# VH-VL binders against Mitochondrial intermembrane space cysteine motif-containing protein MIX23 (MIX23): the designs that were tried, part 3

Target 1, 196 residues: Mitochondrial intermembrane space cysteine motif-containing protein MIX23 (MIX23), of Saccharomyces cerevisiae (p38162)
Amino acid sequence: MVDNRRTFTAPQSLLETNLTFPNDEPSLTTITVTRERCVDPSLIDSFLRFLRHGSDDIIRQKLNNYRKGSINGKNKCKEFLKQELYPNWQIRNNIISFCEKEAAEMKNETDQQCGNNKKTTAEPLIDARIDPYAARERAEKQEAQYKDWTKVTEWVANNRKIEQILTSTTEGILRQNCEQNNDYLKEFTQFCKDNS

## First folded at step 5 (VH-VL)

Design a9 (from n16 with heavy chain Y102H; framework fv_namilumab)
Fold by ESMFold2-Fast, scan of step 5:
Structure a9 (fold): chain C 196 residues (1-196), chain A 122 residues (1-122), chain B 107 residues (1-107)
Amino acid sequence: as target 1 above (196 residues)
Amino acid sequence: QVQLVQSGAEVKKPGASVKVSCKAFGYTFTSYYLHWVRQAPGQGLEWVGWINPYSGGTNYAQKFQGRVTMTRDTSISTAYMELSRLRSDDTAVYYCARESYHDILTGYFDYWGQGTMVTVSS
Amino acid sequence: DIQMTQSPSSVSASVGDRVTIACRASQSISSYLNWYQQRPGKAPQLLIYAASSLQSGVPSRFSGSGSGTDFTLTINSLQPEDFATYYCQQSYDYPWTFGGGTKLEIK
């Protein structure tokens, strides 16, 4: 038997900043993601908020304050991307991907259990035209078995949309303050391949 | 109702230029990369390049560098591919295709245009 | 450039047959592989992405497997509409490259 879990730690750059949330709200700097936590994502949501707050949400301030190397702008942006932003994006994407893979496994497990029942017991066809109550009851029971899978897949879809909006907005700011013709998303994918 | 609609067939003489359009419907035009892929008659698929409709940034296969230009007009959700100094071996169906992502890193073409036949002959 | 080699180049089959198509990359591409189907006179359409993920709306008789350099597309029970040309494609590095195609023919 194997426990499917993975631990994520915030980038070193975030840990070294004096980042605080309103009302002294607790911040999670490390999280162990499990199937149970994908289903109840409260802790994952808190961790993602911490990562987003320390990067994309304050991108303009980061670019204005960050400086390393010569005063040519390009070196400033390059170091920020490599040291802060891309590591942050990578961790967020890896967390969402973990829950997406867990959801796929949950569906396969449920499908196999349903398939085994049909194999051992031939269940009569329920014709909605003849017995709409039995057809509805059967559909409701089947839907209930996939409840957790549905919840996780919806959470994943929602967070994928949030990431697309955030990265798109951040790219616009980077084009305005750094290199206009650089494709930051494609550069990020190359960063992930080089740092896998 | 996502759809990519391309301009009609073109017949050109060697040395001419051709500009093919690809109009997007049913989604936010600036949220997805658009690629161009061509196919010579009876041959396989060949990647030409991509454009980021948000930024206007492009990336072209080395074989087409200096001859291809990709642009877009966000006001009408339309991407363009212009190929210059045409040769007979540029005769092909040119497709536009939308890049979607499994995990932001794993890109694939989920929707394709119907294709535009470009014939180069004297 | 990453070269994609597809085999066989053509295969003759009957409705109900199980067909397998192979795709080999010249270097490791992890799971960054997609499969497309092209029917005569039509644009290609996506079947499988990320080596093994079935695109929404694609029949379950299609499946993909493999990682690294060796990949397989399987059609478990051929239907008449499956007679088409199939292409693998790597999205690991630019330029993106396609296999030479496998033409699935009747009989």
Scores: ipSAE 0.012, ipTM 0.567, lowest interface PAE 8.3, mean pLDDT 84

Design c1 (from n16 with heavy chain G57R; framework fv_namilumab)
Fold by ESMFold2-Fast, scan of step 5:
Structure c1 (fold): chain C 196 residues (1-196), chain A 122 residues (1-122), chain B 107 residues (1-107)
Amino acid sequence: as target 1 above (196 residues)
Amino acid sequence: QVQLVQSGAEVKKPGASVKVSCKAFGYTFTSYYLHWVRQAPGQGLEWVGWINPYSGRTNYAQKFQGRVTMTRDTSISTAYMELSRLRSDDTAVYYCARESYYDILTGYFDYWGQGTMVTVSS
Amino acid sequence: DIQMTQSPSSVSASVGDRVTIACRASQSISSYLNWYQQRPGKAPQLLIYAASSLQSGVPSRFSGSGSGTDFTLTINSLQPEDFATYYCQQSYDYPWTFGGGTKLEIK
């Protein structure tokens, strides 16, 4: 069974990096994600910004550092991907996926509650043309019951969009500076399977 | 909102080629991998391959290697699957399906096209 | 290739019954297993992903369990719309492979 809370820690490479945030932003190095925190995601947002700032946002500098600092004559791009970028992407995706799964459970729980109410007591058919007030009241009540689910679903959609922009931009940079014919997203997917 | 719409049924003779289209609506076309899955009459589902609409990279099941080509046109959010040297046992419904881009731990088909029946007969 | 075996190939049941469908992988696939429902003449529809995660919009009477090589799909209280064919699918390694399907039919 998967627990309904998970603790995430930033990659070791990021923890050893002295990054200066212009606005004295807090640097969260670990976070416990729960359903409550998916609904009020301020701490999750701070943690995701920290991860993004320390990887994709400075990717050209990271790649240059690996080229300069390679001691063993390794493929510098492969080392960077395995040690920094893919672990960072994995943590970010796992956090977003956690909240996505929580949102799905919230919707199913609310759907069951609403379904039980209708099956327990026969609800009269409401025709909006006959009784627009009752139809509106029912719609508002249903909407209120789904408020938290809607909030989490929108947060997930927004962060998926941010990840799409970041990973697409980063993939372009990787194709320019590393292997042009590699599908980095599929390689990342395999990395996640190999590292569970 | 999200929808995959495929081209219409095709009837081909053995040895011909067929090209099936899959047009995406309601999402950013380049953000999700598209897979092709086929189903012969009365049989189960068989994976054919995937295309990355952003890069154009593809991966095909070995069984179809050399006979299948997947392409896309990002200007019209459409993916294509072309199967050549058709045989009678290629008769199947061909589906396009969207792989969830961000559920890297799962890799599942959250939306499917309606399917395209390809009949190969002499 | 990873071979997926479903059992039974078909099952007859009545509305209100609890039905269990099994899926076995020829090697460990961790939790990279999905379940799809296909109604006659329709495209497959996702029910469960990652072995046990219920897709949004899917009724809670559906549940999945298992890890490694042995997986189960359970329908707690059959409804008329549940009479369909069910497929398991591994997404652990390419080529992705499906089980042979289980046809759920009216008793």
Scores: ipSAE 0.197, ipTM 0.664, lowest interface PAE 4.3, mean pLDDT 84

Design c10 (from n16 with heavy chain S31Y, light chain Y92S; framework fv_namilumab)
Fold by ESMFold2-Fast, scan of step 5:
Structure c10 (fold): chain C 196 residues (1-196), chain A 122 residues (1-122), chain B 107 residues (1-107)
Amino acid sequence: as target 1 above (196 residues)
Amino acid sequence: QVQLVQSGAEVKKPGASVKVSCKAFGYTFTYYYLHWVRQAPGQGLEWVGWINPYSGGTNYAQKFQGRVTMTRDTSISTAYMELSRLRSDDTAVYYCARESYYDILTGYFDYWGQGTMVTVSS
Amino acid sequence: DIQMTQSPSSVSASVGDRVTIACRASQSISSYLNWYQQRPGKAPQLLIYAASSLQSGVPSRFSGSGSGTDFTLTINSLQPEDFATYYCQQSSDYPWTFGGGTKLEIK
């Protein structure tokens, strides 16, 4: 009954930069994320790929470009982080978090429906030991009610895994090329607080 | 199911070191920061520090700097907190807790270990 | 460090009562505040995160409100299992800090 949506636009720095995808495919620069799109995430996947390609995937090139143009090399990492990388990470995390919140709501809604049916319907208890076919059929019916929640939860888990790999790799590169002792994820968290 | 399982109670003499373990089950160990929080008998909760299980990076409360060391072993999904030069006022239950996020801005402890009682007395 | 002050330090109540616990931060923490419940001899359990978001599996009688420096945890229609100590915790700046706790006791 609640219709939740949020529109995301790629960072201005990425929009102003000409990115060439394989086969010269057009970039998706804006997306409206809804529960339905979390369940069928093809457009979200394209948008996340665009964001990832324009940042983490080419991090070494980005850092080299900043260093070559600068009088004070030590300030270049800070400029890149604030103007390009952290805005990019913020948008990606916000999209994944939106779908994670939707998944939690889906589960609560389904749990309430299943609990209500259990209280109002006189459905017999099924013992898998006695009737494996009936037990399997009941399990499949229960599973079907949680189908959308399962899909979104798996999508969120998969994208959290992708983000972990990408941000950890990027963090390693930043430690080698910028500040060795800085925790870039915690600095990113502070960036988000300052810019929300 | 997500669980954090800690090592058993320890009794130590002043000046000794203690190493508490926290083994993670039911999730990808490297995805989440792990924090350590302690509670002296009859008192409140006190934050000790965190470890990033992926990188091994750590952050410690100033009060414990120089005495605490946090490490992890990703092959067995286990985090460790070692506290050295123990004093009687280090007597506490030590908890590990997983940091989860509503979004990247909003960290919170969604799962806690059962706690490890560390008693420091002669 | 950000100091977290809870009031009251203890409260006596009966089953069915509405209980309110306050938490104050020494500086603005926006909505970066969490509430935990600790039963005797047990580890703390998350109730509320981001000041007002109810953790999955936590009964709806628990609610949180507030922003900035002043926060409230409310328990509507207290149940026997709710007699415990409650802690607020800020996640705005390191070190993360906890309130002194509010012990909820049966009358």
Scores: ipSAE 0.008, ipTM 0.541, lowest interface PAE 8.6, mean pLDDT 83

Design c11 (from n16 with heavy chain S31R; framework fv_namilumab)
Fold by ESMFold2-Fast, scan of step 5:
Structure c11 (fold): chain C 196 residues (1-196), chain A 122 residues (1-122), chain B 107 residues (1-107)
Amino acid sequence: as target 1 above (196 residues)
Amino acid sequence: QVQLVQSGAEVKKPGASVKVSCKAFGYTFTRYYLHWVRQAPGQGLEWVGWINPYSGGTNYAQKFQGRVTMTRDTSISTAYMELSRLRSDDTAVYYCARESYYDILTGYFDYWGQGTMVTVSS
Amino acid sequence: DIQMTQSPSSVSASVGDRVTIACRASQSISSYLNWYQQRPGKAPQLLIYAASSLQSGVPSRFSGSGSGTDFTLTINSLQPEDFATYYCQQSYDYPWTFGGGTKLEIK
């Protein structure tokens, strides 16, 4: 019912990293996410690319930097995970979840607006037999009203797939360079619960 | 449709090992964690552990550490649970279950295998 | 480990009754609580996840509520197929743990 917005800022550790982007795209250090921006996600996409490039895409370099600074045999992998990688993953997942929630609200609003004209009984089938062109036009008009919801839902699904691929790949690298038998994704979910 | 199909009932002597299989159908096997849950006759549900089919990573309940091994074969979309040094109190129906998510933090078992009865008796 | 306590252990009810089952966690688990139904000789089936979200295909007479340590499963207007055992389960921390179960019996 109220316009919803939330501001996200990249982790401080990422802001201190000298990053090089292949296409020299702008680096956004903060973003305010709104329903409008979920529908037109160009700014969100740029921010997610910045977060992903500064973490998962260069994870081997990040781990080497943490190992280099080790004193008295401390486990630098654990420090990297808690101070840099998990906070980064949390921000990305929170952004995607925000747009997912907005999509659900958009569907409810559209359903309410169209509810009085839509029935699930035999009535639509009877109408189609009498006037199939009117039935088709009505269906096309209803579909148009769900366009924004469909767009946001597809964007959320695509970014969930990207996150799954990235976190799975990163986990493989962590297994090679840190604790081999640990499930980093499950450790991440516990990190989020402890820091919520 | 999504299905988890488990291997058939087993009868074992104390001290033996048992290996139960769970074959996945109707979804991408590597995208969901698989858990194992057991239920002794007339008793409640007890969590055994999980396997990540993508990485092969596992996590076992402390009670089963050193006796349970979970593996998978991605070429046939099948997960395995092997329990060794069987005791009579290991007699139970063993279920595999797929973990799905509302969000990355909120897991739940949306599909279960039919169960495999493992009987340990002398 | 997080202990899950269900009450009552059994309930006798008639078709059309409203039935309420309680589940308590030994520590706060926020909303990381799921409910399952198990019929004799069958695998458990998911009813509710995240304390209050109804699984697709589950009848609307089932509802869940609660957060923190106290949770409730409610069945409005009990149907013959609802006579089964119900389990709550926390997914907050490993090991994941289940309640002892509540058996719903015909009166």
Scores: ipSAE 0.014, ipTM 0.568, lowest interface PAE 7.4, mean pLDDT 83

Design c12 (from n16 with heavy chain Y33W; framework fv_namilumab)
Fold by ESMFold2-Fast, scan of step 5:
Structure c12 (fold): chain C 196 residues (1-196), chain A 122 residues (1-122), chain B 107 residues (1-107)
Amino acid sequence: as target 1 above (196 residues)
Amino acid sequence: QVQLVQSGAEVKKPGASVKVSCKAFGYTFTSYWLHWVRQAPGQGLEWVGWINPYSGGTNYAQKFQGRVTMTRDTSISTAYMELSRLRSDDTAVYYCARESYYDILTGYFDYWGQGTMVTVSS
Amino acid sequence: DIQMTQSPSSVSASVGDRVTIACRASQSISSYLNWYQQRPGKAPQLLIYAASSLQSGVPSRFSGSGSGTDFTLTINSLQPEDFATYYCQQSYDYPWTFGGGTKLEIK
């Protein structure tokens, strides 16, 4: 009964740049994220690659472009963060969060159906000493029921790690080329509160 | 069991520096921000700043800018707060606290260290 | 900086009483407000986050309400262990700031 889907559009600043996709697929500027697409994330992966390619991957080039002009470096950095980088980070994080929420709902649905979501070695329901085949069959059935949840959870965990690495790298570059005493991730958090 | 264990009490002279440690147990150290909050005797709570144990990024209250430095050592799951050029009004219990989150927009302190008393006197 | 004002600064009550503590922000902080309890000689403990969400393990007699600038912490049917100092804290903008505290004393 619940219709969970959300449409995301790349930031306007990125759309104004003629970027070629690293693979042979055309650039995807808008995507509708659904549970099915979280389970088979090929399109989401392409969209995230497009966002990352147009921001963090070329951060030094972006900062150099903003440094050209009549405004000092501090004002240029603030403009870049507010108009390009933070909107890009927000969209990426929102996509990952959508799939994370879908994974939680998948687990709840599966838990309602079977009620057994973890192995408990303290209170076994099947004695493996007497029937090891029944124990193995039960474990395989439980794993199969949680297959989609496991896939989405692993995808979310992997993309959270990618975001942490990219954010840390970008922060280092920002500290070198902009304000050294600013925490860009927390500033990003405040940006999200102000723009939600 | 999640626990934050702080170093023992310190007595310092005005002008000295103090370095307080906060060791984390029972969770992935790099997954949560750590904040420092102080409380002068008989007074309320005052936020000092935070550190991101993953990136090493920090943010300090303007009042402490230039005097406080926060660092971490991920190999021993320990965060540090160093306060320099100590004054008598820096006398306080210093707490480390873990920021938990519902999402990136929501933060709150779910676990606190036991506190470290720093006394600045001549 | 966002200034947090608590009222009253102290309140005397008896076991079984209903107590209400107020917290006011100098500007709108939406629902980014937390409540902490501090017993004498101990570190603070989280009671409520995001204005109204009860922390796991905290007794249901504690409740929070409010949004924007005006917030309330309510303790229904006060227990002996509830005599402590209570602090509100905004997490909307840095620096994070605390109210001055409300000391709950035995009448």
Scores: ipSAE 0.005, ipTM 0.490, lowest interface PAE 10.7, mean pLDDT 82

Design c14 (from n16 with heavy chain N59Y; framework fv_namilumab)
Fold by ESMFold2-Fast, scan of step 5:
Structure c14 (fold): chain C 196 residues (1-196), chain A 122 residues (1-122), chain B 107 residues (1-107)
Amino acid sequence: as target 1 above (196 residues)
Amino acid sequence: QVQLVQSGAEVKKPGASVKVSCKAFGYTFTSYYLHWVRQAPGQGLEWVGWINPYSGGTYYAQKFQGRVTMTRDTSISTAYMELSRLRSDDTAVYYCARESYYDILTGYFDYWGQGTMVTVSS
Amino acid sequence: DIQMTQSPSSVSASVGDRVTIACRASQSISSYLNWYQQRPGKAPQLLIYAASSLQSGVPSRFSGSGSGTDFTLTINSLQPEDFATYYCQQSYDYPWTFGGGTKLEIK
């Protein structure tokens, strides 16, 4: 396996800082995501919180600011979506997807080593009634090998749920203040395909 | 557990309308798109469209535009597909299916309703 | 619309055989392809998503491969319960479209 890492940078709109954080957290504008950071995601969590705070959490303020500067309000919504919101959603989803793919690789590596789905040539059978200590040691080692995969998989599931809640809430606000009949999530997925 | 339960079989005359329901169980109804897919007897699968249960937003395949209407009632976790001006070639089993994602971009149908047979004959 | 062509339309095989089903898209769809199994009188069930990802609970004898326009579903050692119709489906662009299906029959 190759060492895998990817660097993400916040959109230019977030580099303009009038953002306030409740806990006086520093603004993290760039992060390098690695497997180790997916397993211990404190820095990723801070970066995602920064992205979310600078977009979805202040969506009403963003839309009001666009409204004040334009004669054609409909064009302003499209500009905001293309220049700020969709790029922000894309970065967040790409980070989560990176860790999701890392988790899949971790499982494949562990499955091959342990022979979870098949008997391996190098792994002899252990009968617990003959050697209970060796059987327990083997089971504990195999369980430990899946711990990191389980942690990353749970983190991914949790953050997918958070994204779903945030995007659904933001969509409701966009329908009230922009085009009512547009499905913003589907438009976003097309934006990602066009801008990958 | 996740389950989609559809309404019973319908027999309609050409020119009539039919409304099929799909009730969701075991998950948050507004969190997943619902699609409708039909299958004529002995034929393959044909995509009809989707509804976003959260917003009520819809998208219909061009072939059905102007004849199909998708709605939902969040209070009873039920989606509906109404097809009007029925023709004999609309005879098919109509399925609702839940869209899930691998990564936000890669959608797939992880759960399907049991299907509703709609027969259009004179 | 993106057209999906499956081959063969039907195949006869014996238990224990390796069976391969092909699916071709009329334009590149990257890896936005899913495979479904449909038993007679039943709703379709998901086997594989994103071209090669095995759905939880699906036996490991099923595998998917391919990208762009050419995709393959493989059943490595056919079992009696595998006799069904198989459909590929693209999720790249709307309208979503299905292949014509491949019916797997007992030889």
Scores: ipSAE 0.029, ipTM 0.617, lowest interface PAE 5.5, mean pLDDT 84

Design c2 (from n16 with heavy chain G57K; framework fv_namilumab)
Fold by ESMFold2-Fast, scan of step 5:
Structure c2 (fold): chain C 196 residues (1-196), chain A 122 residues (1-122), chain B 107 residues (1-107)
Amino acid sequence: as target 1 above (196 residues)
Amino acid sequence: QVQLVQSGAEVKKPGASVKVSCKAFGYTFTSYYLHWVRQAPGQGLEWVGWINPYSGKTNYAQKFQGRVTMTRDTSISTAYMELSRLRSDDTAVYYCARESYYDILTGYFDYWGQGTMVTVSS
Amino acid sequence: DIQMTQSPSSVSASVGDRVTIACRASQSISSYLNWYQQRPGKAPQLLIYAASSLQSGVPSRFSGSGSGTDFTLTINSLQPEDFATYYCQQSYDYPWTFGGGTKLEIK
């Protein structure tokens, strides 16, 4: 029984606000991620946009509000990171990782179905000079079997790139507005290991 | 293309210090962590520590605490590892390596410097 | 510290053979496991990261598997350039640690 599905809920800090998109779109606060949804990621894309909109995209505003809430803003930055930002980053990374793991399983399953446990095969293949129709049909079927894996792999790669750009940019802002010498990415990595 | 180029071989006496450099080419120096890994002759690999070139923050293996210092100069895209109070068992090839990420959390070394042989002898 | 144990310490094989190398962690490291190849006189090179992900440019005859404490590197149809020392490495917790290495020798 391998029904791979996982439900993700936006951080409580995001759920407690009346956050709306600039275009007045309804906020998607929870999502169940499945292999099918990794292949057709429209709903996942909406959820990721909601998470990004409620955190990294408005990071300066959130930091300004936290800083103004106290004469000493240093401990307020730490509170913001642990209660809002790191949980948000963790959920986004976990969603992308889920689809990445599904992609790996899809490739393994397809490799077994095509008899391609090895990238190199010694089995005789259809000679296109003898039977061009059978050769084309086999090639098209094989290509079709890898289509979903390719689609998910490309989606994962693109979203990993987006996350790297966003977290790098946010880290720069954190250094300007919080502790300048803190390693926020390594602190986030430890946060995830402690909260996995 | 991405390349890490290290300084040349060093021969030091016990008690001396050595400073090895690692110059980065072909990427944004401040965007990736750099680690140092050593290998004694005929032995395996041993992690020494990392530096974040953007912040200057470091993390060292406990075995080297108090003897190792990692620094960087962003103006020339160069990282340094200085090891003090050298002993004969510090004789090793010292590598710098760039950390890349699978899922931002899962680090691995995608590029390595060519290595710097440090020999500690009387 | 997390201790990484590789077995065997050396293995003799012929071109065309399938070779497997095992790596065991002293505690669960999930999938935070990388494999490196080191040819004599050269720096190590990344083969596999996150236990099973093949690094770009690495031949498809290399594959990795496992999770938790037990991991395997497989070389399918050994080539002459594959005779080298192989190291596993955990990136779960600091200090990052390497296995003792497996030397792959010509039979």
Scores: ipSAE 0.152, ipTM 0.658, lowest interface PAE 4.6, mean pLDDT 85

Design c4 (from n16 with heavy chain N52K; framework fv_namilumab)
Fold by ESMFold2-Fast, scan of step 5:
Structure c4 (fold): chain C 196 residues (1-196), chain A 122 residues (1-122), chain B 107 residues (1-107)
Amino acid sequence: as target 1 above (196 residues)
Amino acid sequence: QVQLVQSGAEVKKPGASVKVSCKAFGYTFTSYYLHWVRQAPGQGLEWVGWIKPYSGGTNYAQKFQGRVTMTRDTSISTAYMELSRLRSDDTAVYYCARESYYDILTGYFDYWGQGTMVTVSS
Amino acid sequence: DIQMTQSPSSVSASVGDRVTIACRASQSISSYLNWYQQRPGKAPQLLIYAASSLQSGVPSRFSGSGSGTDFTLTINSLQPEDFATYYCQQSYDYPWTFGGGTKLEIK
């Protein structure tokens, strides 16, 4: 068992921005991510939506604000990227990575408990004829843990696809409004290495 | 099944140019970066550069800047590497390799082409 | 450029042996290190990415460890098909660089 947790806070710019949501959903400015919340990701989904809405979804507006009246639009684009967009992408990626790491640990724990790779288990042996209730409970617990692992793994895969789509769309807009020949994903990757 | 198929061997004279192709099969061509890596006979691996097929964006190792050009044709899922002003020490097998794009740990070559031998001799 | 140094340059071993190959980076590369296997006359094949993640389809006898500057590839219980050249590669900074290779030969 793990009790890993990590708290994420939205960038200051989002805290000052008046964001509108289609469903009148509240904005979350801080979230503590835990294994339990990776399994039931409703709050994480709300936080990711808040981050995405405050950056990628309004990127054209953000770029216009940075470039309005500027004689050096490329430098203003770089400022936007490093101060707003890349920090936002980094937080989203770190949340997804946290849940991915938790999923891997869940898989390892479940494999260990099943005894498939190791003869000795940490749990006492349960004989269904001696204690059928305990044996059934253990089987249900094992099944539930694999189910949770699958759910988190699917959530991670889905959100990586969402990030890919958003990044590709945003990169197209950046190429149109900023530096055409820059690879923003590679620059973001370097940003993460420098700022982790 | 994912496969990268490269063009055939080339023999060139010093000062000439060579253009090697790499055709992708079994995946969405524009979703993954393609890199070029070369290997001189009996030597190790050397990174040349990458191209992003989606945009045509490129990044080249400083050693090859000014001599290498990477392009692609999305209609036939093919990437190209052209190396100009060839010299004898450019003799090598040139590989194309796909970089995983969807993994957060982007930065590894999951599939490689079979290689194209380029021989530069007078 | 980040220099990648492999040791040993060659190693002789027998089927069933446990073999360890080391790779050292000239500066910290975190876990941005990959291992490739190259058989004579063939293209390299990915074994391990991100220092310790086993590529799908690669036998479980291969494992990687390390972070920062020191990395290890371990092959537990060598098989005949494992006699090949092994390369480490950093993907932390451009240009991406490879180690000089370790040739694994039959003893």
Scores: ipSAE 0.021, ipTM 0.586, lowest interface PAE 6.6, mean pLDDT 83

